# Ledger of designs, part 1: VHH binders against Probable cyclic nucleotide phosphodiesterase syc0937_d

No score or structure here was measured in a lab: all are predicted.

Target 1, 255 residues: Probable cyclic nucleotide phosphodiesterase syc0937_d, of Synechococcus sp. (p05675)
Amino acid sequence: MVEDFAGDAMTLSIAQITDLHLLVDPQAALRGCVTTPRAAAVFGNLKQRSPDLLLLSGDLSEDGSPASYERLRDWVEELGCPAIAIAGNHDQPERLTEICGRSPFMGEPVYSIQGWRIIALDSYQPKRIDGRLRGDQLDWLDQRLGEDSSPTLLMLHHPPVLIGVTKMDAIGLKDGPEFLEVIAHHQQVRLVLSGHAHQAFIQGRGLTTFLGCPATAMQFDQPELPAGWRSLELEPDGSWRSQIHWVDTDSIHFA
Unless a header shows other numbers, all headers, positions and changes below count from the first letter of the chain; antibody chains are not in Kabat numbers.
ipSAE, averaged over its two directions, is called F for ESMFold2-Fast, E for ESMFold2 and O for OpenDDE. V2 adds 0.75 times the mean of E and O to 0.25 times the DockQ between the complexes of E and O.
[cut] marks letters that were taken out.
Atom coordinates printed by the task and the answers are left out, and those that the model quotes come from them; centres of patches stay.

## First folded at step 12 (VHH; from x3 with T28K K107N)

Design y3
Fold by ESMFold2, look of step 13:
Structure y3 (fold): chain B 255 residues (1-255), chain A 119 residues (1-119)
Amino acid sequence: as target 1 above (255 residues)
Amino acid sequence: QVQLQESGGGLVQAGGSLRLSCAASGFKFSNYAMGWYRQAPGKEREFVATIYSGGKTYYADSVKGRFTISRDNAKNTVYLQMNSLKPEDTAVYYCAAGPWYSGFSFNYWGQGTQVTVSS
């Protein structure tokens, strides 16, 4: 329990990666994309950047195989920073929990760091592509937000807003309107991060900004784009900066 | 085979206390979130408390300050200490396990134990 007894908290550096779609065979392709080398290249980039926190926003494995999760675990351990991982619709949550259930992976959905709260939400539904948070989780979230007014970042796999792409909106967060109603009562929610859509997007609603992160695997909006990831810099006063980074596998090596 | 087995229910007078236990097997207990839910006759099952694998706890407003969830990873057991019980706490109490960090997407459930609080 580290408390700040003097001065201001420092800038928090966060990396978000999403939709890695790892496969048991590291040379296997998904829709023409060999997903494992692309994810590995991003981890090489992250190692040079040394973020304070890694956010893994779902669809980490395509096939849910133990080997794919073991590979992810090994990369995260080598990177050497704490990580928060959530399941996407392609993941196998039980295997993710068993293999990635210990340090540096966080074992709970609420994390307070440098004046911010980071809250991970579970939108996973067994054998479904779309997401749902459910009433009990939404009530829990409302209580958490009512207890602490610190600047807050929420992370979930399925976008809770319509992004203007009909097919993606059809398989987004089914109780998105209910989620939006909850957070509308809590002005400290500054950021809501998601994956799933395999493309970048940004939407504002009041003081809250919704950010979609491109995949490390294939991108759905511009298939020629390489692996993508997001950097965030969070300030103690609730201000933030975000940037998308693109990593070509030919340009980056992970040792 | 995953198994959750509740115990400790019964009849108690208002203002009294009960301690529920739930023994778990068939998974790596320390990696799972554990929770308690309850269902009164004619009502939907409702959240009571969750303890995550990292040890953080969360409570429904209706029980906060009166109930305490805890876990003993060495014994693969989660507990619910219920103090200052009221007639409206009467319900079947279910132990639940979430495979991960969710605490709300529980895939494993016990069979329940009856708690009855008399006026």
Scores: ipSAE 0.029, ipTM 0.515, lowest interface PAE 7.5, mean pLDDT 88
Fold by OpenDDE, look of step 13:
Structure y3 (fold): chain B 255 residues (1-255), chain A 119 residues (1-119)
Amino acid sequence: as target 1 above (255 residues)
Amino acid sequence: QVQLQESGGGLVQAGGSLRLSCAASGFKFSNYAMGWYRQAPGKEREFVATIYSGGKTYYADSVKGRFTISRDNAKNTVYLQMNSLKPEDTAVYYCAAGPWYSGFSFNYWGQGTQVTVSS
């Protein structure tokens, strides 16, 4: 059953986490970064904040192992809020679907929540690092945006804009220009969230703001930074606020 | 092993109806979005309908009001009820399965079933 969260005109509190890169072994390190404790710390922090909705914007697993997704599932269940997850280039989409396909994970690409529309997009390409909105997603998106004028948040893994880092821009959303062309015709798109870049960024085009999120795992070119996540406060009138949060792994434990 | 097997295709007169079925196995059916695509001779494969794990449905404009997609999770089966069929609906119809978070990126495909609508 698709639940329309048409509640009272309240602020919608969203947490975005991305690029967790969880491994089968919780003690294993990716390039010197023990990703599991970092993710655990972030979830500990989220537990304290009690967001209304959790957005997971890909690269949830590094190795695609069942154990990595099961661990994530358990954390999300413990957190106790609905979650929308998409795949990044490191994910195994089938296994992600098998393990994280039930409540509290949501099973739709489009939601209406407290005056906002949230649309999840899939930029995953098999055996590729870069992203593309495969199939008829661009047309589908255009149609979805044409049918509802509510302020809209889009989520995909690969940044659809150039962020000014050559190595990252080379592996971004390849059909970014086409994506941008589609959303340019829809003024209700207020936010476009992405991961993959392992760093925060902000860009604006018209009424649309593109937000990058720091990684739960390592930050690219910023190894001194801890695990990060992004909070969003969405108002029914289409206004919003956002903040980056950094979590010290030594201070928070999530069971 | 993942399997999608279409059935229910055939020859029908314009204005008639068909009901396609797709039996799925080898994956957790209830967690997947299911879809129907079709490919007419000399044309590209085109989207027909999708039903997500949450139950929401989407249709191509060309079939809205005539086709209905549904699913039975207990039977691991997705259906396409096709009413008011037109000659332009003639195609091979394919069943597809994909993650719930994707609108149109399907991981699994059936072999297809032929639907022919005569004038």
Scores: ipSAE 0.530, ipTM 0.797, lowest interface PAE 1.1, mean pLDDT 92

## First folded at step 20 (VHH)

Design e1 (from d3 with H101F)
Fold by OpenDDE, fold request of step 21:
Structure e1 (fold): chain B 255 residues (1-255), chain A 119 residues (1-119)
Amino acid sequence: as target 1 above (255 residues)
Amino acid sequence: QVQLQESGGGLVQAGGSLRLSCAASGFKFSNYAMGWYRQAPGKEREFVATIYSGGSTYYADSVKGRFTISRDNAKNTVYLQMNSLKPEDTAVYYCAAGPWFRQFSFNYWGQGTQVTVSS
């Protein structure tokens, strides 16, 4: 069963944020990057834009601490829009669920919103950096995609494609080829969003576009860049637009 | 401590009905997805049904139209209504819990309850 959001056939505004790597100490730095202020700046920017839906594509916490998730919860609650949050390899899934498991956090893997389907996938593997969906989830996805031909956006943490960065490709989605095989049979899949890579990328296969998202934490390819996020505008006819946004901590203050 | 305790299993004739319950404690029940699995003798454990924290449900093809999963968050309990039971439904039925996004990797499991359907 799919949860439907009531609304007119209008443009759906989505914000994707990923790889926040929040720490128990909001003043602590990860590899010289103060992750909390960077994430806060992004949420400040999002508050101004008022997206219809927030997608959190994993690595929300660095240390899995309750405090890191509580901070995220508070920001998301203040933002006020529905949020879909999945775990990355740094997250503690149960603690994430305990703290960020109720409204505005949504608790379904499949949504129908303004003519689009949104499906969240889990690529988390305990005690591993790389990701895997595994056969049972791939079968599930194939079945879900067989049920509805609406334009579809998929979200997972680990990139399912090689992005040409050796160190990242080594820790991507290990069953990426299997995932791509499933997607190849479902042309309604228009977008596949991922995190983990700490950089933007774009690849196309048929009608499907694979999009990487910058981190609110450090960028791997361009360390000089500030916190980033991705906006999406989804049209009922299946067309879409996307843009990368960079947010300096000096420009936006978020309490 | 996390606990899942199944109940309601037993012997039933083919075509009969049975309602399983799973009482949960030790975690924020309303935030979690709940699932039922079963393992028949000599077979691998298989998925039966899942109910997410948002209330959506999914079923194995073999039980669609016959089984209904539901939850009562006030009671921290998940249920499996089993109608039109068949001998092939004979198995130990397990209750499981986990994040909604980890439906294929639940970490919390009950001890199971035996369901036997006679011909």
Scores: ipSAE 0.862, ipTM 0.927, lowest interface PAE 0.5, mean pLDDT 94
Fold by OpenDDE, look of step 20:
Structure e1 (fold): chain B 255 residues (1-255), chain A 119 residues (1-119)
Amino acid sequence: as target 1 above (255 residues)
Amino acid sequence: QVQLQESGGGLVQAGGSLRLSCAASGFKFSNYAMGWYRQAPGKEREFVATIYSGGSTYYADSVKGRFTISRDNAKNTVYLQMNSLKPEDTAVYYCAAGPWFRQFSFNYWGQGTQVTVSS
């Protein structure tokens, strides 16, 4: 059986991590959750998986401290793959950029890799919990999607769809409907990844699938769950697979 | 302290060229996206061009093919080469800086430099 090596070589392996909520003190707890060891455990797991690309979909830091971003930088550098990091509502965007703004971190909102296009969107609003892309960015997105028909993955922090959790839906993407209207005209959009919700979800509209991701920090409404992350396998033909991973911190040795 | 200082503006005839410069300090320049905006009298400030930290560029449709944005990280400077200038390009041109993912919400701004294109 000649293993068609050609197929595996073309599969793009992506890891999404989100809502790390790192603190200056690595031993500090947020709502009873020591966030640093949980994130570290996830990175330990990622090292074993060796993804081609790391997507960080916001709320990377809780306090916006340099130390929190430096810790993240060090983990990403150790992982050794390119990373795309955007800000959530807890982040300090300038400090994130100062510390995580160069290789291996990518500095492009549009990234093409192995037949896929990845577009990072900014839903961050200063001093607000909820998100908004705004009309100028939506127009920009529409134009970008109009110029390339490659299967596309979009990433933003705030979920652009209602997930059926009242408290989360209240602080999601406020111009979600407008966003959905834009992408409805672009069938190449296969995936829309988001964070913020601290839980997995899946919704479909046409050829587009909306995926929520568990947090490396605490899970909302399921505090018993450990740190989580999402894997994606993207094929050149636009097909994809995804899986949620849970990481037990007791099974990971921290160097 | 963050500083952005534009230079190179002036009076030019239609069809002429100018090169604007923006010297930056007070932040890690190479990690930031840089942009140019302009504001004509009685109009809102509008996007002209952005160069990301990764080096890719984005232009307003009105300046595509005529303007070129570039950067020199060693000099902490961003440039705007403006060719084939038109009277409608007359405006105060502003340099801006911010995270690459915040290209529509830059937080650092220069004082601006006047560009006047005569008929």
Scores: ipSAE 0.822, ipTM 0.906, lowest interface PAE 0.6, mean pLDDT 94
Fold by ESMFold2, look of step 20:
Structure e1 (fold): chain B 255 residues (1-255), chain A 119 residues (1-119)
Amino acid sequence: as target 1 above (255 residues)
Amino acid sequence: QVQLQESGGGLVQAGGSLRLSCAASGFKFSNYAMGWYRQAPGKEREFVATIYSGGSTYYADSVKGRFTISRDNAKNTVYLQMNSLKPEDTAVYYCAAGPWFRQFSFNYWGQGTQVTVSS
């Protein structure tokens, strides 16, 4: 009989934002960038789009301050969609959890939505800039991927591939080769999203595409670029589209 | 300030059941993942079960189907129901808590409760 899923399936609209580097003082600058207005402008842009899911791929706060996380929480609540957050190397995980650990922030590492699996991975290492997933998490991931062949998006803070920028590659995912070995056995892994590098990139490896998202704060490759974020449109059959959006700081007065 | 206090351990015959409880304080309980680990004499601490703040669970293969983790956010308490106990389940059982996104990197630990399974 006729499957209804192909004819009525809805596109899943995802927004990824990363590397906001919020500070306790919303007018404070980091390396010449006043980071809070840039993030606010991105949230104004997102509010108009009403995504189905927000992915926050780390370095949400620069100083780990309660005030910076409270600001993030308030923005996510105003946006009104579920959010998955992970820590980057600048974050303070306990404060992030205390302040942003409730609805609309999701408290699951694996989320099934509209025919896709979204899996959040933890590459954070206390007191380090670089990342590591560790063997126990990699074994867990392998088991999760072996249980379900649904199209899968993985999110982690540190890029698991070399991006060709010496400074960023030196502080990337230290067990990237081990991670790549795990996912090579699971063809349903279509997308791997990361932040950390403060620049957009795209790389293919087998059936998997690796996407780096530009920061809402400063961009390291092209300092003149404004705040950036990524949209994704996912189809139940595993196909997808992606677009980078650049947002003028004047947009912080949106809505 | 953060406290995790286990209870419910004891001596039980093989095939029997026990229910462990862990009362938590000093953090927003509903925001955290909770877990159980165990340590037998001379062995390294071993993962048993996790329940995420959203309610999903994950179990070590050695206990899957026999143990059930659950939580009561109103009472700030996590439970481990242990059925069909075997002598190899003998260990000190530790309650653990951490940010949900820090998988297997739990930050807070209880003092442990002894479970002894006799034949």
Scores: ipSAE 0.642, ipTM 0.845, lowest interface PAE 1.6, mean pLDDT 91
Fold by OpenDDE, fold request of step 21:
Structure e1 (fold): chain B 255 residues (1-255), chain A 119 residues (1-119)
Amino acid sequence: as target 1 above (255 residues)
Amino acid sequence: QVQLQESGGGLVQAGGSLRLSCAASGFKFSNYAMGWYRQAPGKEREFVATIYSGGSTYYADSVKGRFTISRDNAKNTVYLQMNSLKPEDTAVYYCAAGPWFRQFSFNYWGQGTQVTVSS
């Protein structure tokens, strides 16, 4: 299964946002962090950037409330670009799907866009903080990667690599080693994006780069930092660029 | 309340055809991926086919070229057209639903419908 989006041989602009942890009450704070205004500021910033594609890599809601997902839906609709949203360990997957399941939200795990293949993976485990892809999904991934040699970007919520933070590594992707073994046989995998860690990181293995993304909510490594997001520029030849962006709530207003 | 109700199962001779239907209610059908699974006696439940909310389909190798999954969002129904049936296709067939990104962990399941293929 492949969804093909015809595009010109031009740069694909992607925005990744993650770990919004939206709450039912837009004024509520999570551990002292006002998650809604921070996320709103990021979306305000994204409107100015006009990305071609939005990647939402989980923990979109903290409490799984309908209101939190409706707020996200409204922001994404206003942004006006296609969006791929997956669940993190705090999300309610069915409710996310009920509210964020139609255009501009995309409903496939595999896309071909402007020379790149984008594959979304599910690492969510019910009632668990840590993640797991499981053998059947890993087999599926291996098969999908065997079908197309295009430069490929993978997205999942839980980091599949150790990032050197003990508490985060303890709740990462449990079958990370198995995942790494699968992608090691597919050199077209150029990027692996993840959330959950609430911090940026970069690691390389072979031709694959693993990128962590800061949260729109609180940062774990540097709590003083504001909301963050990641931009990617993907070229048809398989080259890419990425940058971290920080957005202050005082600089951009988004209601 | 979420409900999935399979129908169309029965007894058929090898080489014959059946069309299964699954009527869904209690959720926004068009937002969900739909799947068919089957379980033969003494065997584990196995994947048969999935149709995502975007419309793309995926099949088990054992049924490729013979089975076709489709959906009618206006009727909240997913179908499985089964052609060139074989005795090894004998199983209880289950309809399942879930988020497209949770294709390996659907939470909504039907009660199943028996398909028996005789030699």
Scores: ipSAE 0.868, ipTM 0.930, lowest interface PAE 0.5, mean pLDDT 95
Fold by ESMFold2, fold request of step 21:
Structure e1 (fold): chain B 255 residues (1-255), chain A 119 residues (1-119)
Amino acid sequence: as target 1 above (255 residues)
Amino acid sequence: QVQLQESGGGLVQAGGSLRLSCAASGFKFSNYAMGWYRQAPGKEREFVATIYSGGSTYYADSVKGRFTISRDNAKNTVYLQMNSLKPEDTAVYYCAAGPWFRQFSFNYWGQGTQVTVSS
């Protein structure tokens, strides 16, 4: 295929991976899923894809072990792609920062690239499964969105909308309504990406689309599905497209 | 063992300047966001400024334009340059640190340094 170089230079290619649930022992299983080989297969897939930006939307480690974060660090370094990593409810945020806190990992909550703003939000609550953004972060977000009308992608771990699955909705974002009120004032928010639910979903509200990303580990809606991840292609005018990718790993059937 | 030690506080007349320092140890300093908070007597601790590990900054509206946060990763030190000081800036100033995405929930805190601005 022959593509216009100028067109490719303006399109932003993003990969989202989430809910890797890595363990200290790379052969260990969680709920019947050997999580490390699945994540490794996804990184192999990403290497062939060569995205411009990697979004890691939480639950990167199941046990918060140094070894699990060191493995993640090594994979991201080998990929060589800038990465934004936030904590999910299973992570240990300080250990994530200590081990995965240098280039190519980004260290800022607002990232401007190719006509878009990427804003990372922290829904992590110590010792809790559910999420909360809190009033101070929501005020900060409102201020950030008021300063710049560029097309904006928000990323957080916990879905800020009800997805229609009772167990997941019970442990979602507790101040989702407050978050929705904030972004209702800002039409440039085109995308809100989340993990946590271990399933794909899509929900629209005005010009904003909420996208749930399947896990690299187990999927809660269809446990037989393999590792999943999301690709996004963003245009400077605020348009976008997205695809879910499933990565088959034969080792899953023997582990 | 994480340690944050503030210094540079004191008594200054309104309109004056003061520079606070915070020496840090026990973590990979360049990986963390650093911040300053302050607490006046009888008040809740309030946010002053953050400098992220990537180098950008964020300020409370009450200090914007007057205070400058900076960091020196080689010396594991964060600074707060405070200009055009007002009596309302009187407080104990605390250095804080944590993951950049946890800026509203920092978990490492210094013991504080007193800043007193006379009218």
Scores: ipSAE 0.751, ipTM 0.882, lowest interface PAE 0.9, mean pLDDT 91

Design e1 (from d3 with H101F)
Fold by ESMFold2, fold request of step 21:
Structure e1 (fold): chain B 255 residues (1-255), chain A 119 residues (1-119)
Amino acid sequence: as target 1 above (255 residues)
Amino acid sequence: QVQLQESGGGLVQAGGSLRLSCAASGFKFSNYAMGWYRQAPGKEREFVATIYSGGSTYYADSVKGRFTISRDNAKNTVYLQMNSLKPEDTAVYYCAAGPWFRQFSFNYWGQGTQVTVSS
């Protein structure tokens, strides 16, 4: 393995997509939203941008069906960039692993690239809507953050902060305060990305910025909005930029 | 049906070595994280080592430098090389498997193999 030094590192272009809620039937609707065409349109958009890394922050399938994960796999393979996927509360982790568990999908919890560390966290709880990281994973995270002061991006499905929406906060990250306490000791944690809430949000706490990504499926806060996704540009010095992209499904369909 | 079968346990003197093996079947082995846990009498099951599908390894502090986890994807087998064994390493050792992103929440477990380290 070869680590790029900070002096040789370049801007890292990341795409985050989340809450695709794919179904076995590509024409099936969820809450009035036909989710597969929306996700396909986002992949068409991603193909044009050619990101360096794709982050898939959970609820990739609504029904956990093999066909839904096979469709996702095919899209990610066609895109060709490395991908890091985690499970959301609707996913079936074993099927996700079985079908999407090889290149270009990463099988590593910590990924170092262009002077940054990307750490994937597991907030999934079997048979529950809410999330939890648990003490053993939090201790592991604390150790990983203590080993390296490189700018760090964390990704989990459930927002670890209260977003001010009662229904979503009730099914967020149950041990959010414990998580916040861990990362408060690690100033290099610049970004924490999440999905689950089906809305964009931004919240700062100290040197850390929490970013919620809108769904490729339906948006809970503004149901008229189309499929959404987030782009990030990460600089080796720890600075970053982020944009939300809204994709009109009538314009582009990812084959 | 997922199956994990440990072997290689036994009785060994302090300072000695053992190599545990875990043969796996019923899933795409190379896609999964694999791990070893152990349970001594009267104690809770504790983490020993994990190896991810991409090759990264993590160890409990109590075994760092003495134990090495490895995998052979062609043989669907995970190994635990245990060197410089101590009486406190005495336990039933369990092989575990799960999605890599399910950290410390492995879905599949073997039946265990006894390791006994005599003083």
Scores: ipSAE 0.542, ipTM 0.809, lowest interface PAE 2.2, mean pLDDT 91

